# VHH binders against Intermembrane lipid transfer protein VPS13D (VPS13D): the designs that were tried, part 2

Target 1, 283 residues: Intermembrane lipid transfer protein VPS13D (VPS13D), of Homo sapiens (Human) (q5thj4r3276to3558)
Amino acid sequence: LKIFISAPYWLINKTGLPLIFRQDNAKTDAAGQFEEHELARSLSPLLFCYADKEQPNLCTMRIGRGIHPEGMPGWCQGFSLDGGSGVRALKVIQQGNRPGLIYNIGIDVKKGRGRYIDTCMVIFAPRYLLDNKSSHKLAFAQREFARGQGTANPEGYISTLPGSSVVFHWPRNDYDQLLCVRLMDVPNCIWSGGFEVNKNNSFHINMRDTLGKCFFLRVEITLRGATYRISFSDTDQLPPPFRIDNFSKVPVVFTQHGVAEPRLRTEVKPMTSLDYAWDEPTL

## First folded at step 1 (VHH)

Design c8 (framework vhh_8fcz_2)
Fold by ESMFold2-Fast, scan of step 1:
Structure c8 (fold): chain B 283 residues (1-283), chain A 124 residues (1-124)
Amino acid sequence: as target 1 above (283 residues)
Amino acid sequence: QVQLVESGGGLVQPGGSLRLSCAASGFTFSDYAMNWVRQPPGKGLEWVSGISSSGGSTTYADSVEGRFTIIRDNDKKMVYLQMTSLKTEDTAVYYCARHDLYESSGYFLPFQHEGQGTQVTVSS
């Protein structure tokens, strides 16, 4: 008689975060994990097997201690390595009066192909990918970190070159999950209003410089597997959907309903037309 | 262009030793974890060993644990596999492979290997 052994799993971390894995309800971390895994953002794929046959075949994971040394990372809810796409929340309890942190990690299970046909690949992906398809260097920040004339505080924002992509994780989970964008190659450009990224959508976003000049990007949000891909494009092919026409002989001031900020008022000169997109998309 | 050049393979008797070398070029070697994978005759690729970008962490397949040692020299842009107590089932073409965390258009692969490999034959 022959016995069967479970196929090995390859755990592939694409999140840019240090991750620690173990079998759910196990007393020890997965074989092949070391102290460096608590901090390292670039790790070799981990060969994973369920060592305890008396426990369910479920995996769990947590954030490595190195990126929040004063925090207490928690193990996530158990998940199957034989399933399809999924999402798990990884919590880090902060000390004192600091709010906790939550990282949402995408999980995609794939069968190996060609050389890897006898293996199961489990890919851990970021929940958000920011894809800069525009001609501009872009900065991104959660709304509460998107203050002033850009990037004065290096903590709380990330940037991309034209044609590049970057992974994004929310710095705070006690704030609204609203993203802002700014053109880094435009002098004195101010952050956009905040927008949601947790649903498929497409729209135009408005940014202004300190003189009130408007700049536009087209935003497309698409869920692929467990990752929301937020693409930013120039508007030459798809111009803003709104146009304000002033065919009078006097200037007209336009303001989005519910917006009280004086800098977000648009003056349309006599006998002029102006493209427009909402300054506050969530209103 | 990423290039990985393996060497050091050959014919050895069971119980013998070999040291494989891999010379890397075309990328910042110290930023990437490196791995050894092998392809036995008539089988798919099998992972053998991995080493972190700093060289401080190593991992091994159960079949080679205690017999093989992976080492790297970031100044020389080299990764090595020291093999001892070789068995006939270690016969394979050995490749060194880079782990890439960045998205490639279209596919998530566990490894990127660019070498031609080095043949290890364990026989009496």
Scores: ipSAE 0.000, ipTM 0.211, lowest interface PAE 14.3, mean pLDDT 76

Design c9 (framework vhh_8fcz_2)
Fold by ESMFold2-Fast, scan of step 1:
Order: sequence, then structure tokens, then C-alpha cells
Structure c9 (fold): chain B 283 residues (1-283), chain A 125 residues (1-125)
Amino acid sequence: as target 1 above (283 residues)
Amino acid sequence: QVQLVESGGGLVQPGGSLRLSCAASGFTFSSYWMNWVRQPPGKGLEWVSGISSDSSSTTYADSVEGRFTIIRDNDKKMVYLQMTSLKTEDTAVYYCAKTGEDWLSEYLQYGFDPEGQGTQVTVSS
């Protein structure tokens, strides 16, 4: 004798952030959520149903308290679990002079298969996924945190192994949403210029070491569902877009227009050519 | 099925040392880079160190360079992390990881989750 109890919705958190769910306008959080949901960045799917029949069938969510214990996470705008893709902004109010935080979470609803055909699977996805298809170990940071080595955390930098991916969330929403990248396995490699990730795009990014030697990656940004996938690849098959030719007997020095930094000057030796890509892609 | 089992963590005082171990099975160990990653309390995953398939190349995060040493033994299918001069900032759950072949498929099924349970390192006086 076995009794099966099913819920109409399975909530699947792929965001890398702790999330707490409840029915919109309800006073209590969804059943089956425990203390670990306030802290854990990945958990088993949550069975969910609307308990209050007098309220609209809308769900809401907030960031778990564990990652900002002194902050006050806010509930997002209500959303449907019965169809479509969406994005919701989750806010964390911080005390004193600390700025508020905003996490943008993607929502994708799928019908179940087989014995789950009468249920909906609701997948919560990060807004950004950094996909390292290169041969290098890569570090990523929002531009304001890409100065120096920082601390390896969401407010400093995050990293990827060759052939792996990592979820990215902006540490600060009051700064420009510009991402920088650095090659961790190249000695003295300095952070790239900042670039936008909020639109489909493809380009080459330039990084330099302390001696001015250029290193290139191919960047491809594609929106899949609610998630921007930013892929980084070696340039072996897709060389940089520019080639600077020096057919003179003297060295030629050039700099990207609008860039005043001395280390971002390029010297092209006599009777030679160099590959180039923009040092500051926003200029 | 890939299996990674981390061990060797514990409570240690600042300036102390620990040696972490990772036992691998379910894949051709000698064909993959092996890495250590860590997750401090309430924070995201942070890459720590990597070693090439034949041990000819090692790489370290700037925060641990000169203090940690990564070693592997292909015959035993083990990777190790020798940690010295430990700091309170090294407090984290430590995981070993191989370079994956299909990150997107794994991400959509399981998220960016470590393959093993990890081993807890606590640096505190």
C-alpha cells in the first residue's frame, strides 16, 4: 500500500543563489522550505502549490538571508508558474551607507514528461552564464572590481576552469554593467577593458601583460531563454579582426583613439605586422 | 559516472598546515586536468589551483600562490592539495574538479555544483 502525493509545480533553482518562495500576498513561505534554503546555492527541486485559493495564483521569491545576513531581502513582483519566460529583479536592502543589491533571475516554465505530464517544471536561471571554451583559466570581474587582484568572491572576482562555466551576478547595480576578463594562467596578465553583456554580440577582447604583450579571446554573447551566455574562445580558428602593417624601416607606435594609458600603446617593429583588437571596446 | 571524494579537512590555527586528498573514479583520470575549488561560507565557488594531466604544469590563484602546492598521482588516481601558512580567509569547503567535456548539459541538469561532497577547512584561533 503506497500513497502518491503530487504537486502541480516543481521549482528548480539553477541560479547559484539561495531562493525562498511563497504565494504572492501570502504571510507564510512555501511548505517544504527549511533553514538550509536561506543559505544553500543549490538544492533539490521544491514541490509547490498555491495554498490560498482567495489570492491570485502568482508566486513571489526573495534572496535567502544566508549570503547577506545583515541585509533585508525583498519579495519580487508576482509571476505566473503556468507559462512563458520572464525575468524578475530581487532586491536586498543593506544598512548604513552600503548600497542596495539587485539580482536579476530568469524564469522558464516547462511541462513535465511521462508520469509528470500533469505538472509544470519552473526553472530559475541566472541572467548571465560565463562559458569558458578557451584553453586558459579565466578570471571575471565587474569593471570597478577588476583593478588589482581583489579578493576571490562575488565582489572581487570569480573564475572558470578551461571547458567549464560559472554563473555571474553583478556585485553592484549602481556601477556600469561592464565585465572584464583576465587570463589567470598567463603571468602578469592585466584585466581587459570593460564590455557589455546585455545584448547578442560577438567580438575579440584584448588583454595585455605588464610588458604590453597582447593576448586575445573571441567573445560571443547569445540570449538563450532568459540567460545571456557569454562564451570565451581561443583565437586559433578565428583570428583578431585587425592587422597592423609596418612597411617602414622604423618602429611605429599606435594607440586606440581615446585611450591615454601608456601600457596600451602598441609598437610594430620595422617591416612586420601585428594582430590587434580594441583595448577599450566601449570607446 | 564520475565520482570524486575529498578528505583531509579539519580545524587548524592560522599559520598551520593541512593536506587535502581527492580520490577519483569513473573517468580516465590521466587524461584530464585536475583542480581544487573552494566555497567560503555564504559565498560563491572560487578556483584555487590546477594541475595538468601529466603534472608538467601547475597553476595557482594569486591568493594562494607560494602557500599551496597541488600534486597528483595518476597510478593511484589521486590529487592532493598541500596547504601551508593558512589564513582565516582560507576557511571554506574544498572540492576537487576535472575539466568537463559538456558544461552546458551538466549545468542544465545539476547546476554549477561540485561533483563531490567536499571537505571542510576551518582556520580559526
Scores: ipSAE 0.000, ipTM 0.146, lowest interface PAE 17.0, mean pLDDT 77

Design e1 (framework vhh_8emy_2)
Fold by ESMFold2-Fast, scan of step 1:
Structure e1 (fold): chain B 283 residues (1-283), chain A 123 residues (1-123)
Amino acid sequence: as target 1 above (283 residues)
Amino acid sequence: QVQLQESGGGLVQPGSSLRLSCAASGFTFSSYAMHWVRQAPGKGPEWVSSISGSGGSTNYATSVKGRFSISRDNPSKTLYLQMNSLRPEDSAVYYCARDLTYYDFWSGYEDYRGQGTQVTVSS
């Protein structure tokens, strides 16, 4: 007697968020999920199969209740576990007049091989991963939350220590999807200009302190599967794109074309040279 | 659930060495990057050093580079900071911190910081 038992799908949660799964329009959550999974950030695969033969073979998911006890997480639109890749928005309704939260989750399907040829691996990934490869502690915020903060961090900002990565979600979907960064370990560092993260790109970002001193990070954005990885590095190997030399006896003022903000003007002192990178890379 | 316990601090003279330890429990230690953060009286916290989950990558603040060494022993779930050539400006409470990984969006270094261990460099 030879018996082979394999689940049709292995659900692999790489989002850093507690996720609850069920078959779309089913009455109960996926087999093996319990109350503790409302808080669990499981890295272990969950075995899943479509148990209800009367319903379509579609899966749905929501954020676990434990991370927003006062919020009401909603089930997302159904999706196939037999497909390629996709994105689903997971909504959490907040109390009072607070705006709702939306988590965009990437879905990548990989088919099994050899002994597991009849199974699929379904990987749930964050839409954005902020990868701090720099020597600095970094703060991140959506532009409209960072705007006007100067050297302060807005409520709900995200931070990373050197060598760490963090999942990012847009706090609001009705604002432009532009990210700002700030060096937390540099005294009086002011938030950078906003930049897009939804395209493969590479550039240098300029941040300034209250005295106008520039600090630079190399930014590289790469789409891998359904996740945009935004990597922040020191400029040791890839220095800023511009160097401004002033060999005169008078100060020279330099500004990015289209930028009217007085604090983003660079004064190059007599007989000095300064590195420069775009203050507003989205212009 | 998550527990971090620092030890090894004390009063030492300038030029001396100390080794700090941090015992971790309540999480899969090898899956998380770990950090040392210090705070002197009346000042904000200063990041000192970090080490990847495998121990293969390390970073240091400019003020301690070449003097301090971070290391970890994953089987014993212990983080270390070897501090050499100590200076009076190194005097601070030293905290062990679990920082954000690829999979832990909600964990900030301050949320999983231990109680700290005092280091005083003076005669």
Scores: ipSAE 0.000, ipTM 0.222, lowest interface PAE 13.5, mean pLDDT 78

Design e10 (framework vhh_8emy_2)
Fold by ESMFold2-Fast, scan of step 1:
Structure e10 (fold): chain B 283 residues (1-283), chain A 124 residues (1-124)
Amino acid sequence: as target 1 above (283 residues)
Amino acid sequence: QVQLQESGGGLVQPGSSLRLSCAASGFTFSTYWMHWVRQAPGKGPEWVSSISSDSGSTNYATSVKGRFSISRDNPSKTLYLQMNSLRPEDSAVYYCARGTYESPLFYDEGFDPRGQGTQVTVSS
């Protein structure tokens, strides 16, 4: 009762971006790709084979035109569908004085086993996956789009419900690749300072409301295959790394070294202790 | 013991519609991805469509996208394939297959049909 599939390559797009495929130096897009793939984010597998025997057996891809209608997407460097994991940069040239865009796409090749040994699955993965393991609804933005109100620029803003994950791509590549986070279900919560996501790391991030009250999340960044997974958790089981004790009878005020912003000063009441994590983790 | 029983096939004219059903038993249907696969005479098996355990995700082969719709009813342990605007090229034996509850994608590790399939013939 077993069905045996002898397909050469199955292209599976998990990036959340429209992707167009073809054999490197071919005149036409891959068989089965339609106009809608210029616009649509599709998880539908595409059966692929090398049709031009005079050209190398290399695949290439580009971003579909739908997400940057006035831009010119470029074909990436050719890659093997018989290889292991890799990363390819997909560039979009924009008109006027607007900076070009670059999307890094992960490529993971899985070969079949037993009777499926001649079948290859090629999975195209996002470079970043934001995993919300916290009890809060979280908002994410690149630092330059992380404004006080959070909703002022919809293009630079993405959110996740507790227990869910979302794909992330940098809106701008001419700015630093620093991510900010905000608690959407905490009234008047302001964006965190920016942090790096392009390396394995673990730390606590600090967010404040308009009254200066601190809120903390545990951040863990792990590279799995070609994808950086950035996980956000509540601090219940792993408390913040710093504790400030005030054993005096007067309030004590402190600020992270190099931070002059008045809103980021912390007041510790007499005979109390407060947990703390860096407001600006890049300093 | 895992059992999958397909039904709903038949002989229809081009442009017609058919709804296929697959009755599942012997496992916790609501936790598994489910798939439809077809095989035309003289051709290898072709994946058609997939649906997640909670119906939150559906995938379709490019040849059927926009014409076919996959759905499931977890309480009755039944998988469906609504086929619209049928073409002669859609003529095949259609099989349902159980996937894995951990994978959102079609994998050979989870693709193991237990049914006899249901014949669909599109001909004038």
Scores: ipSAE 0.000, ipTM 0.110, lowest interface PAE 17.6, mean pLDDT 76

Design e2 (framework vhh_8emy_2)
Fold by ESMFold2-Fast, scan of step 1:
Structure e2 (fold): chain B 283 residues (1-283), chain A 124 residues (1-124)
Amino acid sequence: as target 1 above (283 residues)
Amino acid sequence: QVQLQESGGGLVQPGSSLRLSCAASGFTFDDYAMHWVRQAPGKGPEWVSSISWNSGSINYATSVKGRFSISRDNPSKTLYLQMNSLRPEDSAVYYCAKESYDYVWGSYSPFDYRGQGTQVTVSS
């Protein structure tokens, strides 16, 4: 008979957010949590055990206090660590008339194998993962934060190098959940129109510089477990879906229906063809 | 260039008090929340306290709540940490840090810059 030391749960935080755990209805946070967990986004896995045998075996979690100085994080609804997958909403109550914040966290329970067969691995996953498969340095922002040409404010967006991925969470829940993208290594590149990421989809997105020149990315959104993976690729393998042909002797100006912004008009010169993709994919 | 300079650390006995200061330059101090973070030898960094741009919101780690007090003076661009009833476990290098808005996006670090730190040693 092989006897194993009981280590029931390893909590693995892949969310990019600071998370605090405790047994539901307990008065103290889980053992092994230190004050760095209130702010740190990347920490070693936490060994968790239900300390109060008189309470149900349910875990709860909240956002760490360090990331919203003016907010009060709330404990989520209790959840089991003993199987399946789920999603929990973590709320942060804001002071005064400021809107509250909501973070949706995926939960995936996996049984250990081999020498770890007596342990459960509980993975906390982000709702969104942005995967830059393009040749460009990319910037991402929620539509209301996607401002200007990206030359002045380094704190208004998140960025990725070619071939890298980054976790994404909506900074505001009172705004539409629309994502914008920009090519950081293209001079004077303007943010794309906003697009939805809460469903499986694939499309091409258009970005323009200040002279109206179009740049395209292929976007693919796939739900894997509780995480939407949004992949961005160059269009050389998968070209844009539209081509505008002008076989006349006069210039033609093309604009997406419902878009009133002058910079989003495309001039197609006489006897010329141009590739096109949606400027505003929500329209 | 963003620059943060901590001062006020030292060697004290348990039960003593210290006040730490952080002088900020190279950015608009009034626009950002500020944090105190500490790191003891052989341990990871521990968040200690935060204060919003207008001092309207203040938070503390459970281990220091009731003993430490964070404050700021925007005209002088200075952040403070008043530490009372110091314990041996408070021994660490204390850093002030400027908050990055990237913290809402799940980036690797909420701080786009921190200072060189000031050593606090609580020993008898």
Scores: ipSAE 0.000, ipTM 0.163, lowest interface PAE 12.4, mean pLDDT 77

Design e3 (framework vhh_8emy_2)
Fold by ESMFold2-Fast, scan of step 1:
Structure e3 (fold): chain B 283 residues (1-283), chain A 124 residues (1-124)
Amino acid sequence: as target 1 above (283 residues)
Amino acid sequence: QVQLQESGGGLVQPGSSLRLSCAASGFTFSDYYMHWVRQAPGKGPEWVSSISSSGSTINYATSVKGRFSISRDNPSKTLYLQMNSLRPEDSAVYYCATGFEDYLPTPWEAFDIRGQGTQVTVSS
C-alpha cells in the first residue's frame, strides 16, 4: 500500500527568469508557488496539475513581479503540457511611454522514464544561452548598451566565467537584436561590433583595447530545440579567418569598408603579417 | 532551497597546501558547472577555476595554473579545490559558485549562487 501523490506534470524552469504558472482562465495560481517565485527562478521542479475540470487543459505563465517592479507582467497565450514543443512570448507592460518588454520562452515536453514514466517533464528554456568556452571572463550586452561610451550600466550587460553558461534575454525589443562581447580580464578592452544570434552561424569576432590591439574569439551559434546556443572559444585551435600581409617597407593602414571609427583602424608594420576578423560583422 | 557551504580554509605558511571543499544541496549538482572565486581584502572578486557538470572541462586562472586542482564528486555533491605551493597573494575568502544559469543583467562582480566563503590566509 502506497499513497500516490505524484503530479502528472513537472515544470522545470531553466530560463533564468522568475515565472508564475497557472491553468489558463483559472482564478488562482498553481499550488506550490510562493512569494519568492515572484523574485527569483526556483531551481526545484514545480509539480503541476489541472485543477479546474471545467476549463481547457491549457497552462499559462507570466514573468514574476520582482524583476520589473514598475512593470505589469501579462499572462501568455495558453499552451498544452501534453506533448509537443513551442515558444511563448511573455510581455511586460512598462510605465509611461516606454516600450513593453518581450521575453521569448522555449517549451520542451519530455516523457518521464523509469520511476517517472507517468509524469511529463516540461522544460522552460531560454531563447538564448551564452556558453563561454574561452579562457577569458566575458561580458555581453545588446549593441546599444555596449555603445554607451564605456559607461558602466549594470542593467545593460551580463558576464560569464570561463567554462560557464548564462541565459540571455534582450533588455530592449525596440532595438536591433545584435549582441556585443568584451573581454573583462583584458585591461581597457572595448566592446566588439554587434552580431546576429537568431540563426545557425560560425565566425570570428574582433575586440580591441583603447590602443587598437586586436583580440579574437571564435563564435558558434547552434539552435537546439527552442534555444540558440552561442559558444565563445579561444582561437588557439581555429585561427582568425583573415591574414593581412605587408610585404612593403612602409606601414600599411586598413579599415573595414563602412566603418568610420578611428580606433578600428589596423596598422600592419613593414614586412609583417597580422591576423584579422571583421570589426563590424553585420556590415 | 539552494545552499553551498565552503570549508577547509585556515592560516598557513608560504609553500603549504590546503584542500577546500564545497558541499552543495537543494539542486541537481551533477547538471551544473561549478566555480571557485576568491576575494582578497580591498580587491574585487577574482575567478580561480571552473569545472563542467561531468568533470571533462576544467579551466584555471593563469595565476594559479599548475598549483591548484579543481575536482568534483557528483554522488556526494561536493566540489574540491586542492591548493599547492601557496603564496601570500593567494590570501582571500574563497567562494564556491554555480554556473550562472539563472542570471539577469548584472555587474561582473556579482555572483549567481555562492556560499558564505572560507578564509585562506598565507603568511609567515
Scores: ipSAE 0.000, ipTM 0.138, lowest interface PAE 15.2, mean pLDDT 75

Design e4 (framework vhh_8emy_2)
Fold by ESMFold2-Fast, scan of step 1:
Structure e4 (fold): chain B 283 residues (1-283), chain A 124 residues (1-124)
Amino acid sequence: as target 1 above (283 residues)
Amino acid sequence: QVQLQESGGGLVQPGSSLRLSCAASGFTFSSYGMHWVRQAPGKGPEWVSSISYSGSSTNYATSVKGRFSISRDNPSKTLYLQMNSLRPEDSAVYYCARDYEVTWSDSGYTIEYRGQGTQVTVSS
């Protein structure tokens, strides 16, 4: 039932980024890597072995040049292909006034079993995976790119269909690592407030349309291996945590403390109740 | 009790199309990535294609890219490989394989299980 490959290591790139591999301190890139590997985000598994017996058995990697052709990608700290899970930071030095980029790549080493004990599979994983378990088409962007866009999508946004997942990498590391989400299939839906994705958590996120109507998603963040999986679900099974009841004969207006934005004020009509979740969860 | 059962292989002429199926049982099919792997007579195994658990991402070996298409139907727990413009060099036993464990903190993608295979022969 198990598949055997004669090379000692099978490198599998699941990051969505072009990756170049070599033995640490070696003169040449890994065997079988051609110039197209500088460009391709999704490639066939690469067979790898340590060719230089006078150098340590450590691998290193860098970002391929295709996604930042004016940048200078650096080789990461050496890592063992015989070790367990880990994370490596891959840096790209940019020219002019552009800030440097940092990609965090997860590394998971799986050793063969039984007669395949000599075979190692090394999986390179993204730091973040956005998993759309909701009934909506979702748009995602780092907070600074979503700010001021209203109902529009910024350059570089990413999207997911219901039941789909997508790899995410921070476009900028000099901005706060806060993610925003928007419902693309809801008319006039505006981007959510920013939220953290670098820790296990679960919460409800609030999005509003241009008239102030609230829409909710359940967000669950779990670290599995080196990858944070951020799952987005509808709230019909797990409703928002707050309900505001107005049993008076006059309207009641409320706002989240620290939020000055007029469109984020909520009016609760006389003798009604409304579900609520934080507009700015990081405040 | 993980089980994978391939079907749909056969003898076809060059230029023909064929669709392979793989019925999965014994695990939560919708939570795992899947692979197609082939082995030609006298050669080692060759990875052909992979698909993410949701079906949103696919990968193909350069030898089949543009001709083969991988897909899945999670409700029926079935994996498919649509093979177009078949060539004699595509002749092989084709195996369905499971990609990864979903819950382990040190887990990644691993090919742990494959089925018994289905024979594809392309000849004139």
Scores: ipSAE 0.000, ipTM 0.172, lowest interface PAE 16.2, mean pLDDT 77

Design e5 (framework vhh_8emy_2)
Fold by ESMFold2-Fast, scan of step 1:
Structure e5 (fold): chain B 283 residues (1-283), chain A 124 residues (1-124)
Amino acid sequence: as target 1 above (283 residues)
Amino acid sequence: QVQLQESGGGLVQPGSSLRLSCAASGFTFSSYWMHWVRQAPGKGPEWVSSISSGGSSTNYATSVKGRFSISRDNPSKTLYLQMNSLRPEDSAVYYCAKGPDSWLEYFTSEYDYRGQGTQVTVSS
């Protein structure tokens, strides 16, 4: 005798954030969630069932309290666990004049086939994943937080070691969604210009030190499911798109059209060549 | 069985507009991200545009941004691509694609072509 129960959902949190789930319009959180779920960024999959048959079969979620103890996390708009792919915004209201936080979470539903047709897996994914495929230690920040030399603004950036990946969430929702990158292991390296990450693209990004010396990374942005993967690679295999040759006896100075910043002007010395990539990719 | 039927292609002059349609069946259309992908002769497939399940989020390849507009009508299970200011380099077979069923497939496979495609030729 094989006993069949109502099809359960396995909720799998890959976001790197603590998440709390409940049925939309329910008065209590889903069973099996403990105090650790308010704090932990990685837990075993949660078995979820719609307990209230009178309410719609919609799930909702919020950020766990552990990462913003002074904030008030809000429940997101209800979503189907029988859907394919989607995105939900999870809001945290902050005290005083501090702007609210918003975390965009990707939702991917995998339904079984054949003998597993009654099993449903729901994967919660970050909206952005930064893949450091370069030989450098990299720092990443939203443009308005891209200031200082690493330790000057520790709450405004995140870092990755060579060959590692990190989940990224925008610190501010009232600023443009432009990402900047910096080489942490290059002395006096300054943040790159800001670039968009909400579209498939590939380009080279230019970073400069305080003396104007250029450093390059290859950037590849790919939407995979609900997650944008932004990969950063060294340029040895995919060199920068421009090479400027100066075969004259006088220096040649150039700048990207629309860029007025004096430090972003490039001098090519007599009888030399320089690789180049856009200082401001959004122009 | 997933069925995708593209239509609306044709031969047009540079600067013209076309609206492509994709009729979907065999799956819960309103639950999946949908994509437009094109393939020119002798080239690999190129992603053109994507739209979220509810239509609230859209993305475009840099080469078409500002000229193309993706939309969907979930009640009629139809995906659209409005193409304006067409260029010769836009000439390709256009396919609509359903987003993957699995998180694993999200990281290993991006597209699932089920239709015949619709030919767009931009020439004088």
Scores: ipSAE 0.000, ipTM 0.100, lowest interface PAE 17.5, mean pLDDT 76

